# VH-VL binders against NFX1-type zinc finger-containing protein 1 homolog (znfx-1), part 4

Target 1, 210 residues: NFX1-type zinc finger-containing protein 1 homolog (znfx-1), of Caenorhabditis elegans (e9p860r1531to1740)
Amino acid sequence: RQQHRMNLTISDKIVKLSFYDNVTDAENVGLYPDVQGMATNLFFWSHTSMEESPDEVSWLNKHEISMTVALVKHLLKQNYTTNDIVVLATYSAQKNLMYREYANVFGSTPDSNVIPVETVDSFQGKERKIVIVSLVRSHRGGRENTGIGFLAVANRICVALTRAQHGMYIIGNGAYIMNNSELWNKIVNNLRRSNLIEYNLPLKCVAHGN

## First folded at step 1 (VH-VL)

Design f2 (framework fv_fasinumab)
Fold by ESMFold2-Fast, scan of step 1:
Formats: C-alpha cells, sequence, structure tokens
Structure f2 (fold): chain C 210 residues (1-210), chain A 120 residues (1-120), chain B 107 residues (1-107)
C-alpha cells in the first residue's frame, strides 16, 4: 500500500517499523517542506514529570501542557498559522487544561485560542501539517504506578502517530512509557537509533525567528 | 540537574587493581546508561565501555576486554569501573558519563574525572 | 571499528573570528555524531548531538552540520572563553570512537 499523507521521516521511523511492514511512499510526500525552525520533522521531546489524577479515571500531565505551549509559541513565531497545527491529547482532562493555558498565554492576540486541541479519538480520519501529541501517562511521584491505559491500545496509537503531513512532535515520559508497553519500547528504541528523542527540543532558530 | 561525582585520585603499583566510583544525583541510576571514558596525559579521549540498553548488556572496548568490569549499585545510585592488571600505560584521568536509555551512547553529562597514576 | 579523523589538529585564531573544525568517519554514521568541548583541567561538555542539534545552555555561536561521513563544527565569533580542545564522537555503532581532538587557542 502506498501512503500520500506523511512526511518520509515519520513513515520511515514510526509507521513502517512499528505498525506496517509493506508500506511504500507516494512521490509527493518526498516534496513536503521541512518544518521551519526545527532541526527535524519528527521528534520525541521527553521528560520525567509525574502524571496527576483527581479521580483515578481522568488523567493529566501539567508539565506536558507547559511543553506544548512552548512548542506552539515557537512554531507561531516561524510563521505557521493556527490552521497548520493541531495538538492531540490522549485524555479529555488534558485537552481542557490545555485550552485554559492557551487562553492565558494567547488571550490578547487577534488570532488567539484558534489552535485546535483534540482527543485522538475525535481526530480519527483527519490530518494536519504539524501534529503535536501529548501522551500524558507517566510515573506517580512515589505512588503505585497505574500503567499507561489508553496508550497500550495499538489502534489508538496508530491513529495518533499517522495524522501529520509535514511534522510530528511527541511529548511524553519516554522511559516510563517504553517500560510499560512492548509497542512503545519498539517505537522509542527506533527513535533513539535515529537520535529523535531527547530532553531538549532540536531548534534551528531562536524564538524571535533570528 | 544530573550531577556525577567521582571518587578521589588513586596511586597504584603495576599489577594492582583500581575501582573508581561514580555517584549519580538528580536522577535515578536505573533511568541512565553509564559509560566510562579515559584520557592519558596530553592525549585524547578513549571510550572504555558502557551499558547498551537495547541489548540489556554492558559492552566493553576490545582493548579492555578481560581487564575491565563495570557494575552498578542501584540502592546507592553509584556506578563502578574496576580495571585490573594495571600497567604504566593505564595512567589517565577516568571519566564516567551518562546517556539516557534513549540516546544510545550520546554522552550528555560527565563526572569531574578521577586521576589514576600507575608507577613503581 | 569506525575511525574518526579531525582536522586541523590545532589552530590559533583571534577573538571574533569564524572557526571551523571538520570530522571525517571511515564509514557512514548517518547523523550519530556529537561534538564536545574540553577546557584545560575540566571534564568534557557536550555542545552538539545528532550532528546539528545544539545542547541546551550552549551559546548560539556554536553550530554543527553534516551527515554520513563528513561533519563540521563552526564557532561563528570566537570568544576567549572558547579556548579548549574539541572532540567529535560517533555513536552509530559500538565501540564508540572519538576523533583525536582539535586544540583551539586564542591569539
Amino acid sequence: as target 1 above (210 residues)
Amino acid sequence: QVQLVQSGAEVKKPGASVKVSCKVSGYTLTELSIHWVRQAPGKGLEWMGGFDPEDGETIYAQKFQGRVTMTEDTSTDTAYMELTSLRSEDTAVYYCATSRYYGSGSLDYWGQGTLVTVSS
Amino acid sequence: DIQMTQSPSSLSASAGDRVTITCRASQGIRNYLGWYQQKPGKAPKRLIYAASSLQSGVPSRFSGSGSGTEFTLTISSLQPEDLASYYCLQYNSYPLTFGQGTKVEIK
């Protein structure tokens, strides 16, 4: 089968090695431009911050919200518009908190609050130039770990990781997730071999576009 | 921030063994891959070995196979490098350095170094 | 084993000068290359990873480029504090191997 949607790096590093063994790339995907202001079109921006839950059924990761806002701010300074970017959150609680933080950071600008934040399920069948994925699940800061729930479902992960045309940026606790899922162990190790996972973002330009 | 603190300088006779320690703080040792690098006086950097998280094994440079052992004590967040059958050519500063389980050998943080002098 | 060769072995330049150091791998290593700075009497410090990614906290005057077998580290405006030895490291395959180093001196 031939794919027309994803940048070659995303197809090569995630989809072909983790989900499908016989995918070819259509001629047009090799012509997609590199993401402005980023040294790579695919990256896992890792952290070690804990997850939180008010009720053990809703999950959120406040540090990932801060990371996501910082990345969105950088991309907007690279002349991407709100129509070019989507943030996918794996939990509704994370989505709701992210919108609140967007209002705080961007509320005074003419085009504020327009960058969509969707759950993975609500974005099924859609695509975007740049996709940022917030994985949410992490350690509990000394409490018993509760696994990774949603992230263990291969079908949902496939949806989350196949929506980007030009660039995909994954935000999560890489070490925690790979140690709690065989699928994520394969994905993270594949990204590691390509130097596409680190604690620091691979930026090409400063926040001011200089 | 990750901080690596190594044990103090050692003076050894030829044929002896030395065991250098590397105390990790700011992170849990189990989240890191520890590597050892040495530098002889006036010379460049030489990789001795380190943990490969993909295979779950410690890999040693062929030059040191049979003489070096790298171990970890997760209860104290301390890594060790023991070099046996010391020769005068082993006089060097020995560094521990970290990479994440992701990152596979991209050494990001370094200890201050331990000078090991081998002389008669 | 992959051999890493740096050029030049030493250089002397003035503050404000653009300095370029090259590193050549004996076989393809993709972008699995880092650059390290070692000031006199100190441990090495990572400047660049994945051939071109700047380590957090490192001044923007440092940049890396290249892929495959040919790599460069550039210091766009040399400062006195940049007096150091610089090393490349390939981590494409074991054993990890360093270049022989480049000594940078300020005139």
Scores: ipSAE 0.000, ipTM 0.427, lowest interface PAE 18.6, mean pLDDT 80

Design f3 (framework fv_fasinumab)
Fold by ESMFold2-Fast, scan of step 1:
Formats: structure tokens, C-alpha cells, sequence
Structure f3 (fold): chain C 210 residues (1-210), chain A 121 residues (1-121), chain B 107 residues (1-107)
């Protein structure tokens, strides 16, 4: 029977706009400095940990919060400051939990962030040197899946992925998200082609060379 | 109607490489994703990875990372799976299968007829 | 990796019998499960997708049910042409994994 081929013409443009708004080839030296301590300036740090919801309206992914903490700690050791980094959450509940966890880890208070945490919507029109995005949506550990909601909206994805000046690090369940979104299927497949998605973060380690 | 036709059986020595082909008939290769699955004699099915011929992307099972390469030749509508550093445990029938993302899910159908690769000294 | 466990590993039944095969995932996979039939000497073909949806052209005696971690394939009235091995496949998370298979024989 008829197979429906995925049309890449329009989505390829969306993917380019989602990564960086001023796109040139790899020879544009001096426009985007390498992120210190990272092997790449763009990466999807994948996992298979479940999502949680206390009320089926708010969405959380606690494992992703731990991942953001690890990455932020690494970047701070590379002499980046709190003015250089922002962590974007796709859900307000995730943002609120991150505030509490960051207060515990970094000594910040809920009223003033040492490490900025924003929702994608509240960060619209702004930029940072380094953007970390927590996608939140994943499987539910044996319970009925509810899809990916916010992540299926192309305009919001474009906003999230175009706010970084030097580095963009996406944290999510890559396999789950690509199976639940045509747009994310294309984005993840393009990242996979370039070896920019993996379960281990691509850190530069001088002592071990791995 | 999509039909997948694979290359013939091969006998290889340990340490050699094998390249299995999968010819797509009825439609242009770039209309479909091609995935590879193997089956050792008397055993079950094992997913190896897949290739999107339209986009050129690949994903491989960790077990085969560094040893497998999946490619295409759009001029001949043929997908390829190359496995290097062959071991006796690589003796298996290798299948290509059409994978389509439709209705929010993937499906594997149709499949090629299979290519028996025997690795022996 | 998600482990898929099938039971039974083999069965023998008579034409007209009702046959059930079960598949258990080591973690929740929602409805991201397919059932595949492999006749002796041939390539597999898909019977069921999304846990319970019948593939076009497949006889209505085949049905699937389940969600989360427990799934079943049912053949309501076994026919001689159903002699085959049956496999479940999860495509919820990479790597995609098959169950070990169930061999169905006709007595």
C-alpha cells in the first residue's frame, strides 16, 4: 500500500532556524567560539527516565533536573558565570522544582536565581551564551502515555533552539520524543547523523583524553 | 507496491567484512527508511539499526557500533549494510525491512527475503 | 535496554483451537508494540501494530491486546497456515528489542 514519505524541504528550514538564526557553513571562524570543556557546541544528552505528574496537568522529570545540575556544575568549573548560562524548562512545574533543587545545590534562593531558570515562553526574544533545555516529556513507567503536548508546537521549539549564542545543550528522552513528533523525528535524526545525540555527555577531559 | 530484494548468500572467514545489499523495487528508495535485523540459526530476531535514505541519517544498536555501516546508493535504489571484523557469532540471516513513520508510530513491513552470511574458518 | 519476555516458548495445538501468546516488557512501553509472524524459511511479516491494531490484509482471527507491560496475541481459530514463530517488538526506546519468540505447531 501507499507509503507516505516525510517531506524534508520545509522541516529542514525549521531545523536550521531552530539551531542558529545566523547560519553559515563550518568555515565562519570567529563568530561562534567553542564552549570550554565540551567536545561540541550543540548536543542532545539523551536518557530513558520517566516523566511524573502530580495532577495530570503539571509535568516533571526529576532525572533531567539532576542532569542540568551536573552540566551547570561542569560549566561553572570552566569559568562560565551565572550571566552566561540559562536553563530553560518546557513546563512551569519543572522550572519551580529546579528553583528548589538549585537553591539546595548552589545556595540560591527561590526569590533570586544564582543560576537563571526560565520557561521557554518567558525567554522568548532573549539570548544567552549557553542555553540548556529540559524537554521534560517522556514515558510514564507502565502507565498510559499522554503524548508530548508543548513540544509538538513548532514555533515554541524554534524559540527554544535559537536562543544560544555559543552553545546549546538539549536534555530529553530522544527515542520517546522522536516517536511522538514528526518535527522532533527530523531534528533528532539530523543530530544522530552528526553524532550529536548520545547517553553520555561529550566532555573534554585533559587527564584521560576521553 | 514495495518489494525488497537482497543479495545472495556469502561465506566469509573470521576478520573479513561483508556488505549485504537491499534493492528497493516499486518505489524510489528515498521514500522509505530501511532498517536491518539479523537472526542467528535457530535463534530469534535482533535489531541492528536503520538508515533513512532521504536524509542520510543512521542509528545503530550499541552492540554493533564501530563495526556496522549502513548506506545507500540512490542511483540504483539500493541500501547496504556492511559489517566488519566478522566473528563466528555473526553467522546469521540478515534482513532489510522498510520502516515507515506513519500514524505516530514506526512499522516494519515489507521485509527482504534475507541473506545468509556464514562465518567459518 | 528494554527486555521483552514471551510465553510460552513453544506450543502445539489443533486446527480450530484458540491460541494466546503473551509478551512482557521490563518497563512501561505504552502501546509501542508490534507482533510479527515468521513462517519456516521466510522473512517476518507484521500482524499487529500499536499493540491492538490489525495490519491491513491480515486475517481477522488475529488480534492483539494490552498496554504498558503486559501484551497478548490471540489467534481465535488456528489454521494450518498459521504454523510459524511469533515475535513481539517494542519500538518505544532504542535499541528496539524483540521477544525471544514463540513457535506454534499444528498437531
Amino acid sequence: as target 1 above (210 residues)
Amino acid sequence: QVQLVQSGAEVKKPGASVKVSCKVSGYTLTDYYIHWVRQAPGKGLEWMGGFDPEDGYTIYAQKFQGRVTMTEDTSTDTAYMELTSLRSEDTAVYYCATVHYGSGTYWFDPWGQGTLVTVSS
Amino acid sequence: DIQMTQSPSSLSASAGDRVTITCRASQGISNYLGWYQQKPGKAPKRLIYAASSLQSGVPSRFSGSGSGTEFTLTISSLQPEDLASYYCLQHYSYPYTFGQGTKVEIK
Scores: ipSAE 0.000, ipTM 0.396, lowest interface PAE 19.9, mean pLDDT 76

Design f4 (framework fv_fasinumab)
Fold by ESMFold2-Fast, scan of step 1:
Structure f4 (fold): chain C 210 residues (1-210), chain A 122 residues (1-122), chain B 107 residues (1-107)
Amino acid sequence: as target 1 above (210 residues)
Amino acid sequence: QVQLVQSGAEVKKPGASVKVSCKVSGYTFTSYYIHWVRQAPGKGLEWMGGINPNSGGTIYAQKFQGRVTMTEDTSTDTAYMELTSLRSEDTAVYYCARDLWSGYYTDAFDIWGQGTLVTVSS
Amino acid sequence: DIQMTQSPSSLSASAGDRVTITCRASQGIRNDLGWYQQKPGKAPKRLIYAASSLQSGVPSRFSGSGSGTEFTLTISSLQPEDLASYYCLQDYNYPLTFGQGTKVEIK
C-alpha cells in the first residue's frame, strides 16, 4: 500500500507503526520541504496541565490553547499563511474556545485572515501543509482517570494523524494518554525513541545549548 | 558585554554589490535571529529580512527578493548581508539587530549594531 | 502586510511636558509591539517591548500601553536628552513593519 499525502517522517513514526503493517511511501512525498523554523517535521509537544469540563460531556484544555497560539504565531513569522495551517481540536468545546482566543490574539476577522480551527470529524477527507492537533484529554489533578474518550477510537486518531503533508505538531499530555491507550502507548514510545516528544518545542532558530 | 559590531562605510557605483558584516559577541550566536534594517538619509526604518544562524534559513522582504542574500559564518560568529544591482536609492545606513523567537514569545531588536553607511553614487 | 501608522509625524514640547505618541496597526497584533528611540546619528534603542514592558535601563518616565490595533507611548516629563525620533514596530508577523516615525523636538 502506497501513501501520497504524508511526509516520510510522519508516515514512518506514526502511521506505519501504529495503523498499517506494510505501507510503502510514494517517492513524491520525499520532495516536500522541511518545515521552516522547526527542528523536526513531526513533534509531540507534551505538558502536564489538567483538563476541564463544564458538563462532563464537553472537554477543554486551556493550556493547550495557549500552546497552539504560540506555535501558530511562530509559523506565521516563518512566512506560512492561513492557507498553509490548520488546527484540529478533538472536541467542539475546545474548537469554540480556540476561535475566541484566536480572535483576541490575531484581531481582524475577515475570513481570509483567520487560521482554520476544525474538529477532526469536520476535517475528514481534507489536508494541509501543516497540521497542529490539540488532544485535550488529561488528568483532573488527582490519580483518578476520566479516560480519553475520542482518543481511544482508532479511526478518529488515524484521520487526525494523516492530514498533514509537510509537518504535524501534536499538543497533549503524553504521559496521561499513553497510560490510557495501547495505541497511544505504541505511538508515544516510538516518538520517545526518536526524540520527537518533549516539554519544550524544538525550534531551529532558538537553541538553548548546553 | 553583548555587542553587534558592523563593518565600515562603503562607497559604490550603481550596478555594483555591497556585503556588510555583523560580528556578534557576548552571547551564543545561534540562539538569536539576525535581522537587517535600513534607513535612507532623513527617512524612517525599513525591515529587509533576517537569518536564523542555527539553520541558515532566511526570510526577505518582497521588495528585496532577488537582490539580497543573507548568510552566516558560525566559526567567526558573523552575519552578512549582500545587496546586488545597487541603485542611488539604496544609499542608506544598514543596521543589524538581534531577534529572539522561541515559539512562546517574541523579542525583536533589543540589541542593534552601530550601522554601516552605504553610499551609491556615480 | 500589516501597516503601522504613527501620529503625530512631529511635535515640539518643553522640558517637563507630558508627551504622547500613538501607533495604529491595520490588523490585530496582540501586544507584539515595540517602541524604539533614535537619537541623531545613533542606532535605534528599544524602549518598550510587548507593548507595555519597559526595557532594562530605560528611564521610568517612558511607558507604553495598548493592545490589538491601538498603542501609545508616553513620556511623562520630557527631558532635553529625549530629543529623538520614535518608531513603533509590529513583531507579530512577517514582514516586520515600522511606523513612519515621530520626531520629538524640545522648544
Scores: ipSAE 0.000, ipTM 0.437, lowest interface PAE 17.3, mean pLDDT 80

Design f5 (framework fv_fasinumab)
Fold by ESMFold2-Fast, scan of step 1:
Structure f5 (fold): chain C 210 residues (1-210), chain A 118 residues (1-118), chain B 107 residues (1-107)
Amino acid sequence: as target 1 above (210 residues)
Amino acid sequence: QVQLVQSGAEVKKPGASVKVSCKVSGYTLTELSIHWVRQAPGKGLEWMGGFDPEDGETIYAQKFQGRVTMTEDTSTDTAYMELTSLRSEDTAVYYCATWGYSYGFDYWGQGTLVTVSS
Amino acid sequence: DIQMTQSPSSLSASAGDRVTITCRASQSISSYLGWYQQKPGKAPKRLIYAASSLQSGVPSRFSGSGSGTEFTLTISSLQPEDLASYYCQQSYSTPYTFGQGTKVEIK
């Protein structure tokens, strides 16, 4: 069907290539404004930090939480509000830890503390101007790697990557994830060809254009 | 449009079990976190448990551990809540609800009255 | 477990009155609090999420405020259709807990 909620970059780089054969963009999605303070509207902010598990059935990545905090702070300084942003965690343990870290970082500021942190499943059928996705799964330091579990499920990946209207920012260990999933290998390679995956955020200065 | 339609009222004897269904439409069950909340006549709301969004993991309130089982049938988009070893104090309206955006119960079923009497 | 306490347990007011209901959490829950309305014989309906955000389709006379441990639901101009019980609910951690409810009656 014709899609109205994703901007052209997100549609072209992820959805059309990986999940759909016959999606037609509505004319209005091409008119969505560029994300303020960002050089791109779609980006994979990569890292190589390890995953952790308190019980070997729950998964979290503390470095990714720090990354989401930094990105959220930047967006709030660009005059975005808590109603414009959602952070999607692929695991409940990550979501719960994010809640506590947000309380610690943003203190008594109600607006900052109400930035929604959802799991992919609980955000099904919803949309937001800006979506930040924390993928969680990574290497385990010196321990045996356990793959990527949930992230290998194609339908759930599709849900996670189709929620943004104006901008989507994916946070994860790109090298690890692409080595553990054929679908993610395809997605990451497509992003790499478009220079949309790097270890540094693609920030843009409004006054200087860079 | 998300709709939750629950099974009809039940009357049970003490010691019996009851299984309440919740048919979801407008979304697939795999894409929704379904929780169960009960309300005894004239009393407040009590959370019983639900599906952890992490791949369908189930979480139960300690009070119901050992007596409650929450399951789903994704082929029919139906969630179930089974409560065993019923007592008179289990008489209540049982609601299913989706855990939606901004963390809270977005949509509610109409409720199922379960009466436990001798 | 986080305990939620509402005040008052019941109130009676006239159409057009400003009504406030308070909710206290036994520990800080930041802004992870919702307010629900339940009319007699009906399922609850969410009014407010994230302490102060109005649910789509809910009249603007309803508003929420607060953070940490103290929260307030305000109805700026009470209407006859607002006769209901109102519940706060914390979404900060499991087990999710509700206040005991406040019954709003209209004179």
Scores: ipSAE 0.000, ipTM 0.433, lowest interface PAE 14.4, mean pLDDT 79

Design f6 (framework fv_fasinumab)
Fold by ESMFold2-Fast, scan of step 1:
Structure f6 (fold): chain C 210 residues (1-210), chain A 120 residues (1-120), chain B 107 residues (1-107)
Amino acid sequence: as target 1 above (210 residues)
Amino acid sequence: QVQLVQSGAEVKKPGASVKVSCKVSGGTFSSYAIHWVRQAPGKGLEWMGGIIPIFGTAIYAQKFQGRVTMTEDTSTDTAYMELTSLRSEDTAVYYCARDSGYDLYYFDYWGQGTLVTVSS
Amino acid sequence: DIQMTQSPSSLSASAGDRVTITCRASQGIRNDLGWYQQKPGKAPKRLIYAASSLQSGVPSRFSGSGSGTEFTLTISSLQPEDLASYYCLQHNSYPWTFGQGTKVEIK
């Protein structure tokens, strides 16, 4: 198994340690540039906001949508384009709401280029320079918790976390998901040991050149 | 329901410092970014910078870096903009303006403005 | 820095006229553009966000269009209360920059 599309940090911290025993990175993967405007190329941006569902079949996390918009805007200010970024949602309802919000923020004409929003399933076999993943599942604000569904399936998580070439930014309730999945407990603990999970984004100060 | 109320007009001598306040009422203060925009008499609007809570940092226009400091006091829902080493060309109306910090609908509410006059 | 250039710098029109003002960015900014109205002695007020979305409570005679580098604010039927300066703002890249403003006067 040789993995070519992910940078070394993403491969070592998530895929190799959590999913595969014997994946080797191609030499060219180590040459990918650092993500501009970010202190790290892999980060779990954690929160404690609740999930929502109108029918207990569709799952939404509106706070995560706001977080993805803010991060996307920051990346666009670093001269990344819509061809460089994709936002992945683990649920179709989240994708649909995100797409509507993005159309309002980024474009209002049929021909406007908008940041691609896909589900993990619809993005299988594809890749991007920068991938942002919205995990959706969280506590229910006092209602009985219903678990993490999609996120507990190891192969689907592996697909989501292997789509990035240069940078991967995960948005989710880290404490909630690690408490509800042994797989995510391993992933979050790996990120914590490397200081790659926090409640605030690790932004890099960018100064104007002479 | 959301309202931004700024401190009153100030007259300062060259070389002095000024600190303008912007009190936010209604909504969740810590979820929003407060930016500062100034306007010299008879001139246009100039963006100075802002604090973006979601990023945990303040961002300043290069022209003001080293002279401006933007801070927040979440206990009083008040943002501050301090400008040092004042010059006559700093005479302007200073506005605070809010965006959501998360959804990027910029400057949906503005303060009434604070006139700062720098004169001998 | 992204430079925002507005034209015209001033205009005078009659009530009922269609007025257009243009904003041009020195580089592509997508739809990261807002339009702001400032009446004499008042703070600015947002009219348009995301280049073409009308702010709640703003009269429908105001509209925005454009993407990338060229943007237009249109007032379909000018009213006396529209006497004001109008500014575009790009928020695509730091530092955020305003256009120089367009002063609209009623004949």
Scores: ipSAE 0.006, ipTM 0.444, lowest interface PAE 14.8, mean pLDDT 78

Design f7 (framework fv_fasinumab)
Fold by ESMFold2-Fast, scan of step 1:
Structure f7 (fold): chain C 210 residues (1-210), chain A 124 residues (1-124), chain B 107 residues (1-107)
Amino acid sequence: as target 1 above (210 residues)
Amino acid sequence: QVQLVQSGAEVKKPGASVKVSCKVSGGTFSSYAIHWVRQAPGKGLEWMGGIIPIFGTAIYAQKFQGRVTMTEDTSTDTAYMELTSLRSEDTAVYYCAREGDLYGSGTPYYMDVWGQGTLVTVSS
Amino acid sequence: DIQMTQSPSSLSASAGDRVTITCRASQGISNYLGWYQQKPGKAPKRLIYAASSLQSGVPSRFSGSGSGTEFTLTISSLQPEDLASYYCLQYDSYPLTFGQGTKVEIK
């Protein structure tokens, strides 16, 4: 099978090594441009901030919302449009809080375009140039850890990580997630071998080339 | 409330460097970006650059690239802008301004809270 | 770089007058535009963000409109305390760019 929609790095580091043993890269995927304003087209932007839950069945991570808003603002400044970007939240509570934060950050005007925030399930079968994934699950700040729930389901992870055409940016607690999932241990180790996971984003500005 | 307090006026000779500080109080320092804007006497506002703590990096206007450095010290909640190789044309009031709180309960957009300004005079 | 051009560069009007200032972007910036007021000897103050959203605490006589490349700041009934320079700012793309400013004087 060929991955026409994904660039070579995403195919090799996530899809090919983690989900598909017999995937070959399509001839045209290497023709997609590099993501403007980013030094890489695939990156895991890691953090160590805690998760929160109002009811132990809904999960959110406020630090990841701040990270996601900051990355979206940067990409919009690189001449991407709201039709080029999607944010995938692994939990509905995170999606709902993100919509509230977007309304506050970007405002409501007659010509306002809102970056789509979707759950993984609601985005199945769709694609975007740039996909940002908020993984949500993390430590609980001294309370007993509850694992990673949704993120342990291989099929849903595969859906989330295969939606990008040009760039994929994963936001999560890399150390926590890899220690709580055999699949994520494999994914994170693949990213680490390529220097594609770090606490700081590898940024460039199109106006400066920085 | 968030308040930005800048260092006092400076008088420098051509070729010298100046480092202006901007102390943030009343909020979580690292949750937002700090931008620097200057204004020459009788002239308009000119964006110089900004530092975005969540990214760990600064972005500069090309005119100042190579002469300006923007840094932050999270232990003192202070942002700095250093401009080197000063010329008489660098005489201006230098402002710091906040990008807003990314958690969304504050004002959401660029330059919602400003420092009082720091006059830098470059004369021979 | 996105160039922001304001019109007029200066104006003089009487208390109670309706005043309009326009700002044109050299390329589309959607609604990523703010308006700033700077009174003599003071730091700028944000009036409008997202082209039309009024900053908390700003009098309702100020309003913003427009999208894409053409934007307007309106003062519906000019007051003496509105003596100031007004600047638009695009924050769609780096570098951030201001208009050249409009000086508003009261007759």
Scores: ipSAE 0.006, ipTM 0.471, lowest interface PAE 12.9, mean pLDDT 78

Design f8 (framework fv_fasinumab)
Fold by ESMFold2-Fast, scan of step 1:
Structure f8 (fold): chain C 210 residues (1-210), chain A 123 residues (1-123), chain B 107 residues (1-107)
Amino acid sequence: as target 1 above (210 residues)
Amino acid sequence: QVQLVQSGAEVKKPGASVKVSCKVSGYTLTELSIHWVRQAPGKGLEWMGGFDPEDGETIYAQKFQGRVTMTEDTSTDTAYMELTSLRSEDTAVYYCATHRGYSSSFYYGMDVWGQGTLVTVSS
Amino acid sequence: DIQMTQSPSSLSASAGDRVTITCRASQGIRNDLGWYQQKPGKAPKRLIYAASSLQSGVPSRFSGSGSGTEFTLTISSLQPEDLASYYCLQHNTYPYTFGQGTKVEIK
């Protein structure tokens, strides 16, 4: 089948490898512009900071909030607007704390929609030019013996990874996630082979990147 | 943009009371958790109390229990800290401080501070 | 009450030096820790929240690490403007408690 939703790099590196064997990219998706200010349109920004839980049922990762805000600030300094970007959080607790951090960084109320933060479930059937995904789970502690919990559900992973038209930036603990999921093992190994997963964000030199 | 503006310096005698005000602008008081911190000359920071948004009540440090009262007037977006039975060791700069918005307990802390109010207690 | 102990109480270092300040909690506080800078005659300014997250507008030479009971504030390359007292604060449990402070002076 043909797909019109995703940038070619996202389709080739994640969707075709992980979910579909026979997807034909429409010609028009190859014409989507490169993400301004970024050296790549797909990147896994990895870290090793542990998550926490306020109630042993909800999960959040404060380090990923800081990473997300830094990336959002960078993209807003390019030509992107609040209609171009969405942050997808795998847990509602992460979404709630992200809006609190927006108040700290942008001087907005906790209910500010400067850049939308949605749970994967609430974003089903929607798209954005740029999607930032916060994976949250970073070590195997807590109540969930499966390790990654929510992320083991293939449908939700598919939703999160297929919402971007131009660029997708994944924030998570790559080593932890790949060791706890066969699907994530395939995704992370494919990204490693393409140099699309690192601890440092790949920013493009603006003086030479026009 | 949240700003906290405090009332001016006070000079009091031992046994008197002082009431310091903290005017909130850029947000409504109901969206903020106001805390009070003091600092004696040449000493460190000491948390006195603050509004706990989880239970909707003000919590006081035990050292000040019975002498301190923290109140809010939402109609004027002004918080108050009243300290009674003043002693010489109460000489300090008193700060109000808050977080920019209603936050979960994991994000409680103080990133916006008033300029401070010097209270001098002397005979 | 949770006791917060800072080390050292004071230090003197040269511009460009890496400076480390440690804060120890008497019981586990998870990541509910902030670091505050106070310059002479000024109100405190938050540098770090949630143990390791940099406050907006704070230079990247400041970083925080740790969880549970052991926490560290690092200044990777000390600048003259960093002359100040530094305080940790736990907000895990009421009453909130500050460390006693660390005075940083530049040689």
Scores: ipSAE 0.000, ipTM 0.408, lowest interface PAE 20.8, mean pLDDT 77

Design m1 (framework fv_mogamulizumab)
Fold by ESMFold2-Fast, scan of step 1:
Structure m1 (fold): chain C 210 residues (1-210), chain A 119 residues (1-119), chain B 112 residues (1-112)
Amino acid sequence: as target 1 above (210 residues)
Amino acid sequence: EVQLVESGGDLVQPGRSLRLSCAASGFTFSSYAMSWVRQAPGKGLEWVATISGSGGSTYYPDSVKGRFTISRDNAKNSLYLQMNSLRVEDTALYYCAKDSWYEGYFDYWGQGTLVTVSS
Amino acid sequence: DVLMTQSPLSLPVTPGEPASISCRSSQSLLHSNGYNYLEWYLQKPGQSPQLLIYLGSNRASGVPDRFSGSGSGTDFTLKISRVEAEDVGVYYCMQALQTPYTFGQGTKVEIK
């Protein structure tokens, strides 16, 4: 099993440790360029803002939408285009709300000037240079429903985390998700050991460096 | 509060073209996928086309693929269906429908516009 | 394409009595995300269709609690606990798991 899709950091820190022990990297993935404006090509941007649900079946996280928009704005300033970036929302409600926030932040724009937002399922079998994943699920303690839903399903997580070629940025409640999933506990601990999960985004100024 | 108003239905000869319009109000039009669904007189519902909120993705069943084109103008809150090479079996009431928070779920429908294809 | 089959096609009911409509799909509508992509629509005489149920069992906004959806995979049921005069019309199930989206043939509910 040889992979050509993901850069070495994504493959080594997430995929090989959590999903596949027998994945080898092709020579060419070591040559992928670093993401401009970012100090790392893989990062979990953590938060503690709670999820919302209109019906206990659909889920959204407004704070993650704000974080995603901020990251998208930064990447567009680094000369990335709509062909380079995709946002993966794990819930359709999150995807739909994201487009509304795009209108509020970027104004009315032609389709070619809007970074696409897709659900994990609608992006299956596809790839992009930069993938931003919004995990959504983040719950207060003491409520009757404290599960993370289908995010605990290994196959869906594997699909979401294997779509990026050059860089992957995960937005979620790291503390909550690791405490509610053995799979995510493994992923988050591996990221923590490599200083790839924090509350502050690891930005890099091209003129000065950081 | 949400309103969808279709127009453009007419009596046309087989092989000709017709363009339908749908004027949307009461919601952020560009944030939602939109669809056309038709109903032949006395028959059931048939999905015709869907377009993503941005307009970047379109979907059709084989029965209309290559003949019909769905499009939108987000600045005007308008949805369109360009129908070419019309056939007698395209005779139907054509509904404009708004997707809800989920893909393919039609939470609001217009009143429909009647298209009759007859020699 | 996913074939959607409804039963019965005609359902006369007396006011206040329960009604039940079945919808069968030729393929499972249960996605790996745990959701059944099945909706129910009602078309009252001379009116546009309206959404009743989405994701198998969730009532749309404004839909009375006498309506309920159940089922998973390939077998789904819409139940009306007490049929009222305003409930007459044609009921359609629809799958939104994959394109092309497909509807059942419809079930006409009439008051006896």
Scores: ipSAE 0.000, ipTM 0.429, lowest interface PAE 17.4, mean pLDDT 79

